VH-VL binders against Probable molybdenum cofactor guanylyltransferase (mobA). Designs and how they scored, part 1

Every score and structure here is a prediction.

Target 1, 202 residues: Probable molybdenum cofactor guanylyltransferase (mobA), of Natronomonas pharaonis (q3irt2)
Amino acid sequence: MGERTGVIVAGGQSTRMGDVDKTVVDVAGVPLVRRVANRLLAVVDHLVVNCRRDQQERLAAALEGLSPTFAVDEVPDRGPTAGIMTGLSTVETPYAAVVAADMPYLDPELLEYLFERADSHDAAVPRPEEWFEPLHAVYRPEPMAEACAEALEAADARIITPLSSLDHIVIERDAIVEHGSLRSFESVDTPEDLERARERLS
Positions, changes and structure headers below are counted from each chain's first letter, unless a header gives other numbers; antibody chains aren't numbered by Kabat.
ipSAE, averaged over its two directions, is called F for ESMFold2-Fast, E for ESMFold2 and O for OpenDDE. V2 adds 0.75 times the mean of E and O to 0.25 times the DockQ between the complexes of E and O.
[cut] stands for letters that were removed.
The coordinates of atoms that the task and the answers printed are left out; those that the model quotes come from them. Centres of patches stay.

## First folded at step 1 (VH-VL)

Design a02 (framework fv_amlenetug)
Fold by ESMFold2-Fast, scan of step 1:
Structure a02 (fold): chain C 202 residues (1-202), chain A 122 residues (1-122), chain B 108 residues (1-108)
Amino acid sequence: as target 1 above (202 residues)
Amino acid sequence: EVQLLESGGGLVQTGGSLRLSCAASGFTFSDYAMTWVRQAPGKGLEWVSAISGSGGRTDYADSVKGRFTISRDNSQNTLYLQMNSLRAEDTAVYYCAKDSPYYYGSGRFDYWGQGTLVTVSS
Amino acid sequence: EIVLTQSPGTLSLSPGERATLSCRASQSVSSNYLAWYQQKPGQAPRLLIYGASSRATGIPDRFSGSGSGTDFTLTISRLEPEDFAVYYCQQYGSSPYTFGQGTKVEIK
């Protein structure tokens, strides 16, 4: 089976939680990114972590034992499209799940479903509400990385731009609810989100 | 208080089979990777097998691959080691250990059971 | 697989003395993922040190670990009677996880 990779995009700044790297913040005894990685590794064989250079040491500590491959951004703070491109450029499996580092309720059953739906397509991207969730999706690494690179060269950092150039399928709310939990998309963005996560995961 | 209690050891003939159990308590069992480590009489420690918190990922030492199967029942907080095609060299005390610090496992073991002796003879 | 070689095989010392135990790896241990365990006769091993130098919960400060790459050391600054035991190093930087053959610290 060893044909799946998971990519955690961890390079973003935590402006709503002050000047703190939220990816390594403690959530009931486990770093936030470790909770994401643990859930992701229930369905994938290889772990890639996209991050800023200044995060690598503390992310390596938080992910001890998981053998992550680090995909470090050469130019920091270029947004999620650049992070996805950098992360997927290191992937050698036919498909990879791309998730954000701040989703502690990531649902392995939903990820499994996304891998199934992505088969024979370039991407399976969920749309649980109004907007696509590109940091909770399954992609063919090479087509997606190339589409992201082209969008960035055109000075268009919007994630919808690479998606529109791919053979992607949209996973709508009804299918998501049937195959997993909507909580899978909950991120920790505020101190209130963090307190709630600590309570739920204690 | 974390406790691990092994059972199922005993005397078995070469070529036979044996199933070891490890009952876990004092922690959220499904959140942690688990491992089996053995020690032959008067010898050192040898890692045997590991399993992730969900049971979705397993790993084995080359010496037991294809003969031993690690599994877990998270509803019963129990870890298992099914041992087939046993050889004299498999004679050892088998320890159940909790991987630390986290769910997928780090390969370092913070709590150990008391061990159960498996003796393989012809 | 990475082979760990411990030396000396036996260390004979008196209470109050310093013990220095060596663990050498056949290849570089990734991220210094190296642990030390203590085992007393008839008992299961006990985790002392992980990540080459971090003390496990509840371990007295007389135990310290150091080293990197292929050369690691466990130091017991002042031996107490309860410290006479066998000590094992273990690498977890790559699968399969491997242990050293052990160093016995015995009373002189």
Scores: ipSAE 0.000, ipTM 0.464, lowest interface PAE 15.6, mean pLDDT 86

Design a05 (framework fv_amlenetug)
Fold by ESMFold2-Fast, scan of step 1:
Structure a05 (fold): chain C 202 residues (1-202), chain A 121 residues (1-121), chain B 108 residues (1-108)
Amino acid sequence: as target 1 above (202 residues)
Amino acid sequence: EVQLLESGGGLVQTGGSLRLSCAASGFTFSNYAMTWVRQAPGKGLEWVSAISGSGDSTDYADSVKGRFTISRDNSQNTLYLQMNSLRAEDTAVYYCAKEKYSGSYWYFDLWGQGTLVTVSS
Amino acid sequence: EIVLTQSPGTLSLSPGERATLSCRASQSVSRSYLAWYQQKPGQAPRLLIYGASSRATGIPDRFSGSGSGTDFTLTISRLEPEDFAVYYCQQYGTSPYTFGQGTKVEIK
């Protein structure tokens, strides 16, 4: 495969760790979003960052040198379905990985496997436990963006709605463990998560 | 005027059956997952069951699994809960609620008025 | 399943006072996916806060949510007569969706 894009969804989700924007919080010397971007760029050629307009300047600072394309949400706080739509609408490669901004253990080998499994399908979406991980998946940009747009026009913000309309492959726990690390899905949501990440990544 | 209206509650004997209905209006019903939440007299809220917008996926609390069936008729904008093998512990006000995403998961942004189910011996 | 424990069980206050309600989870709530609901006798629950800190549409500024991990708080900065009700927290970070047992805010 020649060209791949990675989309980081950072918009619409304010920090829940107090009044700090967690996407730019320091994790052992490197901003959280930059750790995600560095791992993503191990397997993709182009970087797109979906964000709110008020985040753009600080995200640009955190990602300095990586030449991200910003896909700014015109209407904030419409959830990840809107973020995925906005991000994927800027993609010009056949496939794109979509990841959340708060996953510092993102596993490049697992992402490579998801690109392989997505081939000839609209999506490869992992289900490591109970829930699908739509912010840790590989999509064909146009079919997914269109499905998200239709769901939003119908006032259905649930991410499972666009996914269920696509030719998608489910990657179950056993396949994930065989081809990567379950820690790839681990996000930083709490101060305890942050301290654990600082210890692991120092 | 976005609203949910439950009906079908009443007094039923242990081991009996009841079918609850929830009529939705003011939004595109088929595009939202729907849920039933119950509340026993003087107690807190307990999630019972959920159904996807298309009706293709359903989920149940362990306490009702195998006895209750959630379904929907998108052509009539109506949600149903078929309750079989009723027990005294099922006595509660049953609320119909609409799910709304704020992120990857959902919370309940619209609730009906509730319908009382009383199960007695 | 995640068990949510609310405290106090009953909070007796006068109009104009500040109310602080606690919700503690038995395990960390993923992405702070925690909501707060208000319920008056004979009425359905009403959504107040989602995602631990975001106010639902139409909810007055006097209601605010905070917290992450296992400790969450609902604050009502100045109680109005209409705010005396039972309040429930709910997590939606993992199935099954679970509710706390409720905190009753009553007139002193």
Scores: ipSAE 0.000, ipTM 0.431, lowest interface PAE 15.3, mean pLDDT 84

Design a06 (framework fv_amlenetug)
Fold by ESMFold2-Fast, scan of step 1:
Structure a06 (fold): chain C 202 residues (1-202), chain A 120 residues (1-120), chain B 108 residues (1-108)
Amino acid sequence: as target 1 above (202 residues)
Amino acid sequence: EVQLLESGGGLVQTGGSLRLSCAASGFTFSSYAMTWVRQAPGKGLEWVSAISGSGGSTDYADSVKGRFTISRDNSQNTLYLQMNSLRAEDTAVYYCAKFRYGGNSYFDYWGQGTLVTVSS
Amino acid sequence: EIVLTQSPGTLSLSPGERATLSCRASQSVTSSYLAWYQQKPGQAPRLLIYGASSRATGIPDRFSGSGSGTDFTLTISRLEPEDFAVYYCQQYGSSLWTFGQGTKVEIK
């Protein structure tokens, strides 16, 4: 129902692997962020990439042909709440999926389910284990961006703070495994994770 | 003054059907999610079903999935529970309650309840 | 599905005494999204506490809630005659709701 946007949160220090920007690191012939974007674009119509200014040229090259809209952080290193806010502030569709740049196994079927569950709510946020996955969720852009802005003004960087003020539904483990793969939440954080991804996606 | 009033309870035979209603007043009905919670005689509380303010999202307890249908008519400020294929274990007082999704998903106001008795 | 277990099943006390009721979850309750309800004989349940520790509107300050994770407590500092009732905990940390089996607070 209606147009959809996907927001990739690619800024922040967690995207660094030593001196390398891991968002553009090669995974079996395809940059990491492009694997995320390709899977995301299976269920969304528009692509937004939240990033640091120093990443924009590299990300534009990695995502060539996909027509991304860049949502650049004016102040870097403010954490994922700020990245979500910046990314969602550029969205013009009723709902947007927000995903991290390092999840190469992102499951389009699970994302489709999250869009379905978010209908008539401000957010659908999965909880596959004990923690919420706010960088693998579907949001109404304006309410979420506003809640994030309010949390940042209060100097409260916890993602649960904006979620607690919204009409959100939690998607628990049993619903996730019924509608998709838990591998969807697997991120590439270490060199060992990267080698595993190269083996799996070659 | 928030008021919730359940009706439609009564005696029904196993395998039968019954529709419960909950009339709401004192708040903007369409802005709140609604739920049904039941209590078997002498037993504890069991959540049954929930519906979003718009009616676009519904949830059901495993014990009633496929048999019960929750719905609402925002123009009449009324919540419904259609109960089909009733079993003896569905015998309970059925309460409606209002809530908000998210961090406020607790049930702040409850109706008086309506008794459903299922017998063979 | 989170299972809530309340203890004790029955608490026999006199007016003026302190009541302490326990609610334990089979797994961690996210953000302490845990509520307590009071049900007096022949009446509908009434919300007492939400978010583990916040008192609902109109609830006397003798009622207090505490806890996080898997271990939650409802305390009634000085029992009044009208406080003898059944108390239920409820988690809303998931898209589905579950209740404990109840603790009956009865006159000794």
Scores: ipSAE 0.000, ipTM 0.448, lowest interface PAE 15.9, mean pLDDT 86

Design a10 (framework fv_amlenetug)
Fold by ESMFold2-Fast, scan of step 1:
Structure a10 (fold): chain C 202 residues (1-202), chain A 120 residues (1-120), chain B 108 residues (1-108)
Amino acid sequence: as target 1 above (202 residues)
Amino acid sequence: EVQLLESGGGLVQTGGSLRLSCAASGFTFSSYGMTWVRQAPGKGLEWVSAISGGGSSTDYADSVKGRFTISRDNSQNTLYLQMNSLRAEDTAVYYCAKDYSKYLYYFDYWGQGTLVTVSS
Amino acid sequence: EIVLTQSPGTLSLSPGERATLSCRASQSVSSRYLAWYQQKPGQAPRLLIYGASSRATGIPDRFSGSGSGTDFTLTISRLEPEDFAVYYCQQYGSSPFTFGQGTKVEIK
């Protein structure tokens, strides 16, 4: 396989905890987004960070030394379909992993497996429970970005719309457990989640 | 209109080096991936190497890894292939070709080709 | 690597006849990532079809592509004199990007 890119989707309202941008919140001495980036960079060569413009300076500080390329949303808070589109539009490798900024337990072994399964397909998307995890998946950047743009142009922001138009492989729970940790999908959404992460990662 | 013009081919001895150039015009060079494809006399097409539009990603066929280096100068609209440790089996017409996009690697425009002959 | 095998190696036909060319992949290839090229003696290849079935700009509608999975076909509905050439399939679904060995369409 050739070079790989990782895209962190850090924009959107889900990265806020009140007035606080949770992506740069400290988790046992390391910002949340940096924990994600460190794990992602175990399997990829290039880092792209999709974010709102107001986040860029503080994300650059949190990711100092990692040489991120920023993919800034033209219109903020349009949901994950827009974030994925913006992030993937800057990618120059055949495949990219797309991950959320709030997943500090991201499993590099599982990501490696997703890259392997995505080969010759447009996407490898895990389904650990009932729902797809589109912010923990590997995509061909151009087909996915085009599908997302088409969906948004049609005023359909549902992530399932671009996914259903692609040649995608579904990675079911049994394969996930065999090749990685289900904890890879665990996000920090609440103050209780944050305290738990601080305890686990200290 | 899109035009691609290869140069730098010629006769070279086994173990030698050669650098091919491809001058591009008629499109925004930095927005498109580029590739080198070769064809030995009387044989079929063989993909050799590819480079993304911005130049940050490269790829190579196993037969040339470690010997060939693809690069581009987007300010000069020029693609390069540096060929080292040349072997007789590298004898071929080398085509420069334009990717339809930044990294899809099917080729909508081709140059005329430049012949590289490797002999003892 | 994905190996593409074209058949027949040579197809001998007369002008006006239908040509059907096969390309078989050693592994499944999304139809989005298969192309066909035409090459005449002494000339560079010319893109005919991409995404298995989409005609490139300027390509006559007598050329059509179809197929999915491991089996792909190029059809020329009524051969014109200028269509006698070598045809190559190419997959761009995974690196390395490989070509078939070619099918020569020649006058009977």
Scores: ipSAE 0.007, ipTM 0.550, lowest interface PAE 10.5, mean pLDDT 88

Design a12 (framework fv_amlenetug)
Fold by ESMFold2-Fast, scan of step 1:
Structure a12 (fold): chain C 202 residues (1-202), chain A 120 residues (1-120), chain B 108 residues (1-108)
Amino acid sequence: as target 1 above (202 residues)
Amino acid sequence: EVQLLESGGGLVQTGGSLRLSCAASGFIFSNYAMTWVRQAPGKGLEWVSAISGSGASTDYADSVKGRFTISRDNSQNTLYLQMNSLRAEDTAVYYCARERYSYGPTFDYWGQGTLVTVSS
Amino acid sequence: EIVLTQSPGTLSLSPGERATLSCRASQSVSSSYLAWYQQKPGQAPRLLIYGASSRATGIPDRFSGSGSGTDFTLTISRLEPEDFAVYYCQHYGSSPRTFGQGTKVEIK
């Protein structure tokens, strides 16, 4: 019924591979972040990219043609809770999917299911193993941003903290497997992961 | 379309009480923190009080702490400000506003205001 | 307590001119928590700028914000008749939320 937004959280120390910004590294001819964006745009109408100031130009180049809205962190490296809060600040739709920039196997079918399950709740958050995946979830932008702000004011930058105050639905492993691929949660963290992604996506 | 409509203002004597209401429509009221901001005749804006979306957390300006109570009824989409022990310096137009935490809790929509006049 | 001081108190200009309004904080504040509002006589305030430089939905591109630390600026590149109003800056990153005293932009 309503329009949807996808937010890619691309800032932070985990997106650095030494001196290289891994979000724009080539994966079989396509930058990593663009693979994420292409998959996300299969289910959303608008694209927001949360990033550091030093990333904006190269991310704009990598996402050429997709018309992303950039949500730049004024204070870099405050962790993913701050990144989510900043990313959600430009969202004007009732729900937004929030995903990490390093998940090249992001499954549009699973994201569609998360939007369906989030209806009438503040969030739909997957738990494929023991831990929640807050950078692969669907949120009501304002309740989530408020929860993130409160966690940061309490000096608790843990990404899981905002979830405890929200009316969230947990999507357990069995439902994930029925509606999508567990590989949706696989991130590129190491050079070995990058080589594997290049082979799989070539 | 977001709409906020204040009511309950009027003339009241010093030491008296008054309850302001703000009727909200066009958005999911329980998802947003709300605030009261006042403006004395010919003066600037002064923040008065805020309440979280759930109503679990409240905050007050030092000038009204202990005298004013902010509350909300999410089932009726209504925000309240109970004002007790009113003083002449509480004379102002009182605005209801929506807090937008995703903008770094700024006030993105405001009502028209309701005038409270406190006289002896 | 963070105090916001706006200058000038009154700015007298003609339509078509550039308006530059200043807001100074008593101590360094994050640009993420600095907003600007417009208020016309008899009306409620309207959000113009949040995060020091981000334009709120529906706000014309002639309005821009800049600054960091203690010094912030609202610029109206080319005044339209509808822009003559009082402008307030606001710090919202900590309690209490504080407003500046306002700058009145009036017709010469």
Scores: ipSAE 0.006, ipTM 0.563, lowest interface PAE 9.9, mean pLDDT 87

Design b02 (framework fv_belrestotug)
Fold by ESMFold2-Fast, scan of step 1:
Structure b02 (fold): chain C 202 residues (1-202), chain A 123 residues (1-123), chain B 108 residues (1-108)
Amino acid sequence: as target 1 above (202 residues)
Amino acid sequence: QVQLVQSGAEVKKPGASVKVSCKASGYTFTRYYMHWVRQAPGQGLEWMGVINPSGGSTSYAQKFQGRVTLTRDTSTSTVYMELSSLRSEDTAVYYCARDYYDSSGYPYYMDVWGQGTTVTVSS
Amino acid sequence: EIVLTQSPGTLSLSPGERATLSCRASQSVSSRYLAWYQQKPGQAPRLLIYGASSRATGIPDRFSGSGSGTDFTLTISRLEPEDFAVYYCQQYGSSPRTFGGGTKVEIK
């Protein structure tokens, strides 16, 4: 019953999409980030958007009506570890889901399960295949933000590194497929991914 | 062990096309983007383009747009670089290099490189 | 496109000496998106540093990177015989990806 926050990490530069800011790209009538936010808000009470300052106005337009709190990167382009740190530093709830801005198939049922599994731990992080998905996970804000700060100070910007210092629960593939869709982890990174998303979500 | 193994040296005449292969092993092929970079004799490194092996989408440097085509075969974990309308200045070593695919969309560095394929364009 | 200018073009040094290599960008580059590669004759480039300052796996700690904005530096604190090579900086924050012209570190 506790209040929950969702953090969307949107500050990445999308060079694979050319000069397009993919977070606000239209996907069958709805901006990409808004599809993520709509799905996230099925499970959380508060929305935080981590972004670059130059993105803030267009993200505010895309998310109109959802009352997002913006967590702007103090030093832009330091990668998702810095984005997670900045986003989580604004969170006042006991747990927050952290998701990437490019996951339009985000599964609310899987997120609900991650919140349940995170209870009494610092994090619940899925591992659907060989990779951990730290931008599709639930965290205690303070321990995770501190771990991210330590990783950045050590000049290790890899998003997986902060997890090694946390009391984290790994959610393996079998549990994921029992409680949600593997499609939840599918991101839009290329023009072909975007075309596929437009077909699936129209 | 992660490896990128490229096809052997090619000698072509001006106006011909060349198709170089890069076979990946030791990792999940569709999780890493594949770049192509060339180096003319005694010159520096020049980026040509990138392919997402998962969907097959591509991005090219403007200098090569219309002449370069990147493709992949997921069943053999192989990417291909085809360069058409060859000129003498296309004589170079051509490298494939993998780039970590991150769901956040953040760009990454090229951590593993193929051994290179020498392409010589001469009359 | 972002142009990267490396200087000096050639460094002639002896083993045991410190090498300092400069890379300047035509516009600001996030430190997260700057890498350094080493290339020996007849070999493919090898990643040394990514994110301006992070050493790649297996790279000795005598290699270090620093810098931000438009000015980046690669330092080799004590040259070993195997370090004589050409070094390239590269930005990966925008398309097209671009490389510097290289700095050749050669034995005196």
Scores: ipSAE 0.000, ipTM 0.458, lowest interface PAE 12.2, mean pLDDT 85

Design b04 (framework fv_belrestotug)
Fold by ESMFold2-Fast, scan of step 1:
Structure b04 (fold): chain C 202 residues (1-202), chain A 120 residues (1-120), chain B 108 residues (1-108)
Amino acid sequence: as target 1 above (202 residues)
Amino acid sequence: QVQLVQSGAEVKKPGASVKVSCKASGYTFTNYYMHWVRQAPGQGLEWMGVINPRGGSTSYAQKFQGRVTLTRDTSTSTVYMELSSLRSEDTAVYYCARGYSSGWYYFDYWGQGTTVTVSS
Amino acid sequence: EIVLTQSPGTLSLSPGERATLSCRASQSVSSNYLAWYQQKPGQAPRLLIYGASSRATGIPDRFSGSGSGTDFTLTISRLEPEDFAVYYCQQYGRSPFTFGGGTKVEIK
């Protein structure tokens, strides 16, 4: 196995909960993004955080001691395809896991399995329900970043567009359940989700 | 280029079933989800369900209470919507529409629509 | 199920005027997963805006979307003759995916 990188995409629209940037909200004594980073670092060697410029200082504070490399979006509000591209463009390892900043139940065992399945392919992307989870997947950084760049240049910000051009494998529900927890994909989107996470992680 | 071509208009009696097809071309059929949306005359849009063409898994709107069945044939890149126990209220234009993955589940390409008329 | 309420039901305006269309959700729409569609008589809907504010490919810049949470707006800055149509909002933040009742933009 070679060295691995984990990329947290923190600058997207999903980081807002009403008027609040949820990446640094407290979840039972630990910021949300730090819970994601702690779980990710169980299986990767290097941490990259994709974010907006205005988030960088508070994310650095939340991730103190973890030595993150920041990959800042120069143009905000370009969607997750742009965030993935920016994050992966800083990666120097053969494979990187890309995860959203709001998944506090991220399962290291499932991530390990995704790295294993991605070997010799451009991507391993899980499909636990009807939808692909591109912000919970393992990619070859260069092919994915280039596919994202091409999609954005064509004014096609849809995340499925870069995936369609890659040698990707789909990890279906049965394999996910066998190798990890479906809760790995559970995100904090609402105040009710946040209260539930506080109760579960206390 | 992406195209979704639907089967022709249907006239059915109450209690019958109708099966509408949607043939996809211009992209990898198994990489995109296919939704079905209907529109009664002079009314708005109503989501019916979705199928994942790769595994064939489906999800339906509660309103159809087991009356709708979505299937696909990967060899012909075709999705089917079957609606049973037809009532006059099912008179509508039925659309297939292509959807995207998490964060981008909007409908970027639509079929031309299939008119289904239920009358006695 | 998230219920989307569009207002007004009918908006009567002249070419060159600004149109502002509202879409209100019964509960917060996750991640701003809200789209706007245009439908002309006898045609399938056409995607205009996704992610609350991103223009779809080929859509003129006079169309813009804004809002978050439960309150969303579609703005047409300067109506052209081809813009008189019915407009629908749609949320895709949670299944079942739901549409608003539509706003008809008609010539005054």
Scores: ipSAE 0.000, ipTM 0.462, lowest interface PAE 13.3, mean pLDDT 86

Design b05 (framework fv_belrestotug)
Fold by ESMFold2-Fast, scan of step 1:
Structure b05 (fold): chain C 202 residues (1-202), chain A 118 residues (1-118), chain B 108 residues (1-108)
Amino acid sequence: as target 1 above (202 residues)
Amino acid sequence: QVQLVQSGAEVKKPGASVKVSCKASGYTFTSYWMHWVRQAPGQGLEWMGVINPSGGSTSYAQKFQGRVTLTRDTSTSTVYMELSSLRSEDTAVYYCARLKYYYGMDVWGQGTTVTVSS
Amino acid sequence: EIVLTQSPGTLSLSPGERATLSCRASQSVRSSYLAWYQQKPGQAPRLLIYGASSRATGIPDRFSGSGSGTDFTLTISRLEPEDFAVYYCQQYGSSPWTFGGGTKVEIK
């Protein structure tokens, strides 16, 4: 049990759709990041948003009423390892879910399962297909933030590097489909994805 | 240093099977997925399949489904690609390659030439 | 399955010139998980660019990648003699991990 935090990583290059910040694009009347936040807040008590400084005002407007704590990147565009480190460094709860800002189908039931599986471990990281989903995982904030900092100090910005140093459990496809929806991992990357999301969520 | 070392060249008759090895060193073998890619003479790169060395789960390109089998031995940090029912069109250089989460296939084996001729 | 189409098939240029190589996907590539590889005769492919625009370790800054969705470009700003090779794009956003047909950059 205990209180939980959700961290949305919103500051990377993948949040740009052309020259627009996709985190605040409208998806059937609701900004993309707010759809993620609403689903995340079904299972967590506190919201942290990792972002670039130039995004903060737009994100504050999109998340109005949800009381987010902003964890601003000191140096932008350092990749997801830096974003996770910055976000988790502001967390005061024993566990935090870390999710990407572009996953509007985020499944609260699957997140609940990840919190359960993370208990007594440093992380629970799903592997629905061939790769780990570290931006859809539950972590002990301090061990993960330290592992990310060590990787960045070693000039190794690869997100898999901090995971290899942690007591992590891997949640494989069969467990994921038993406890939630694979659609939870679906991101909005293109205008086509955006149109699909608008149809599904209208 | 991180490297992948493949077994030597093979010459096979049509209808035979070939098993190519790829030995990993310099990293945690079970932490990264291993892909197999082939290249026929004068042709482009063709993806064949992938193995998760941790659990042994595999995924194959539809073209090779039923003929290719990927396996691993965690005690020797080695992945194997076995291709059965060989035909002349299978003459190619076969590569193993490590795929990292964000970074594409960053480390490749040197390649194994397989020649299928009568 | 995402089909990647590279154009042109062959690009004939002189050292010092700029090379621009195109890779088009039949559907959107997830999270810009698109890589570019260089291959020289008798050698394994070498990773140049990952995530559409990030240079791999040790790759000279004359190599740059751009694009998103279905349209991706590899640019070599000033060709060196060692850059004459075949270049492949590859998407790793979804299974199967498909490659483009390649673009041969040859000396004029």
Scores: ipSAE 0.006, ipTM 0.474, lowest interface PAE 13.4, mean pLDDT 86

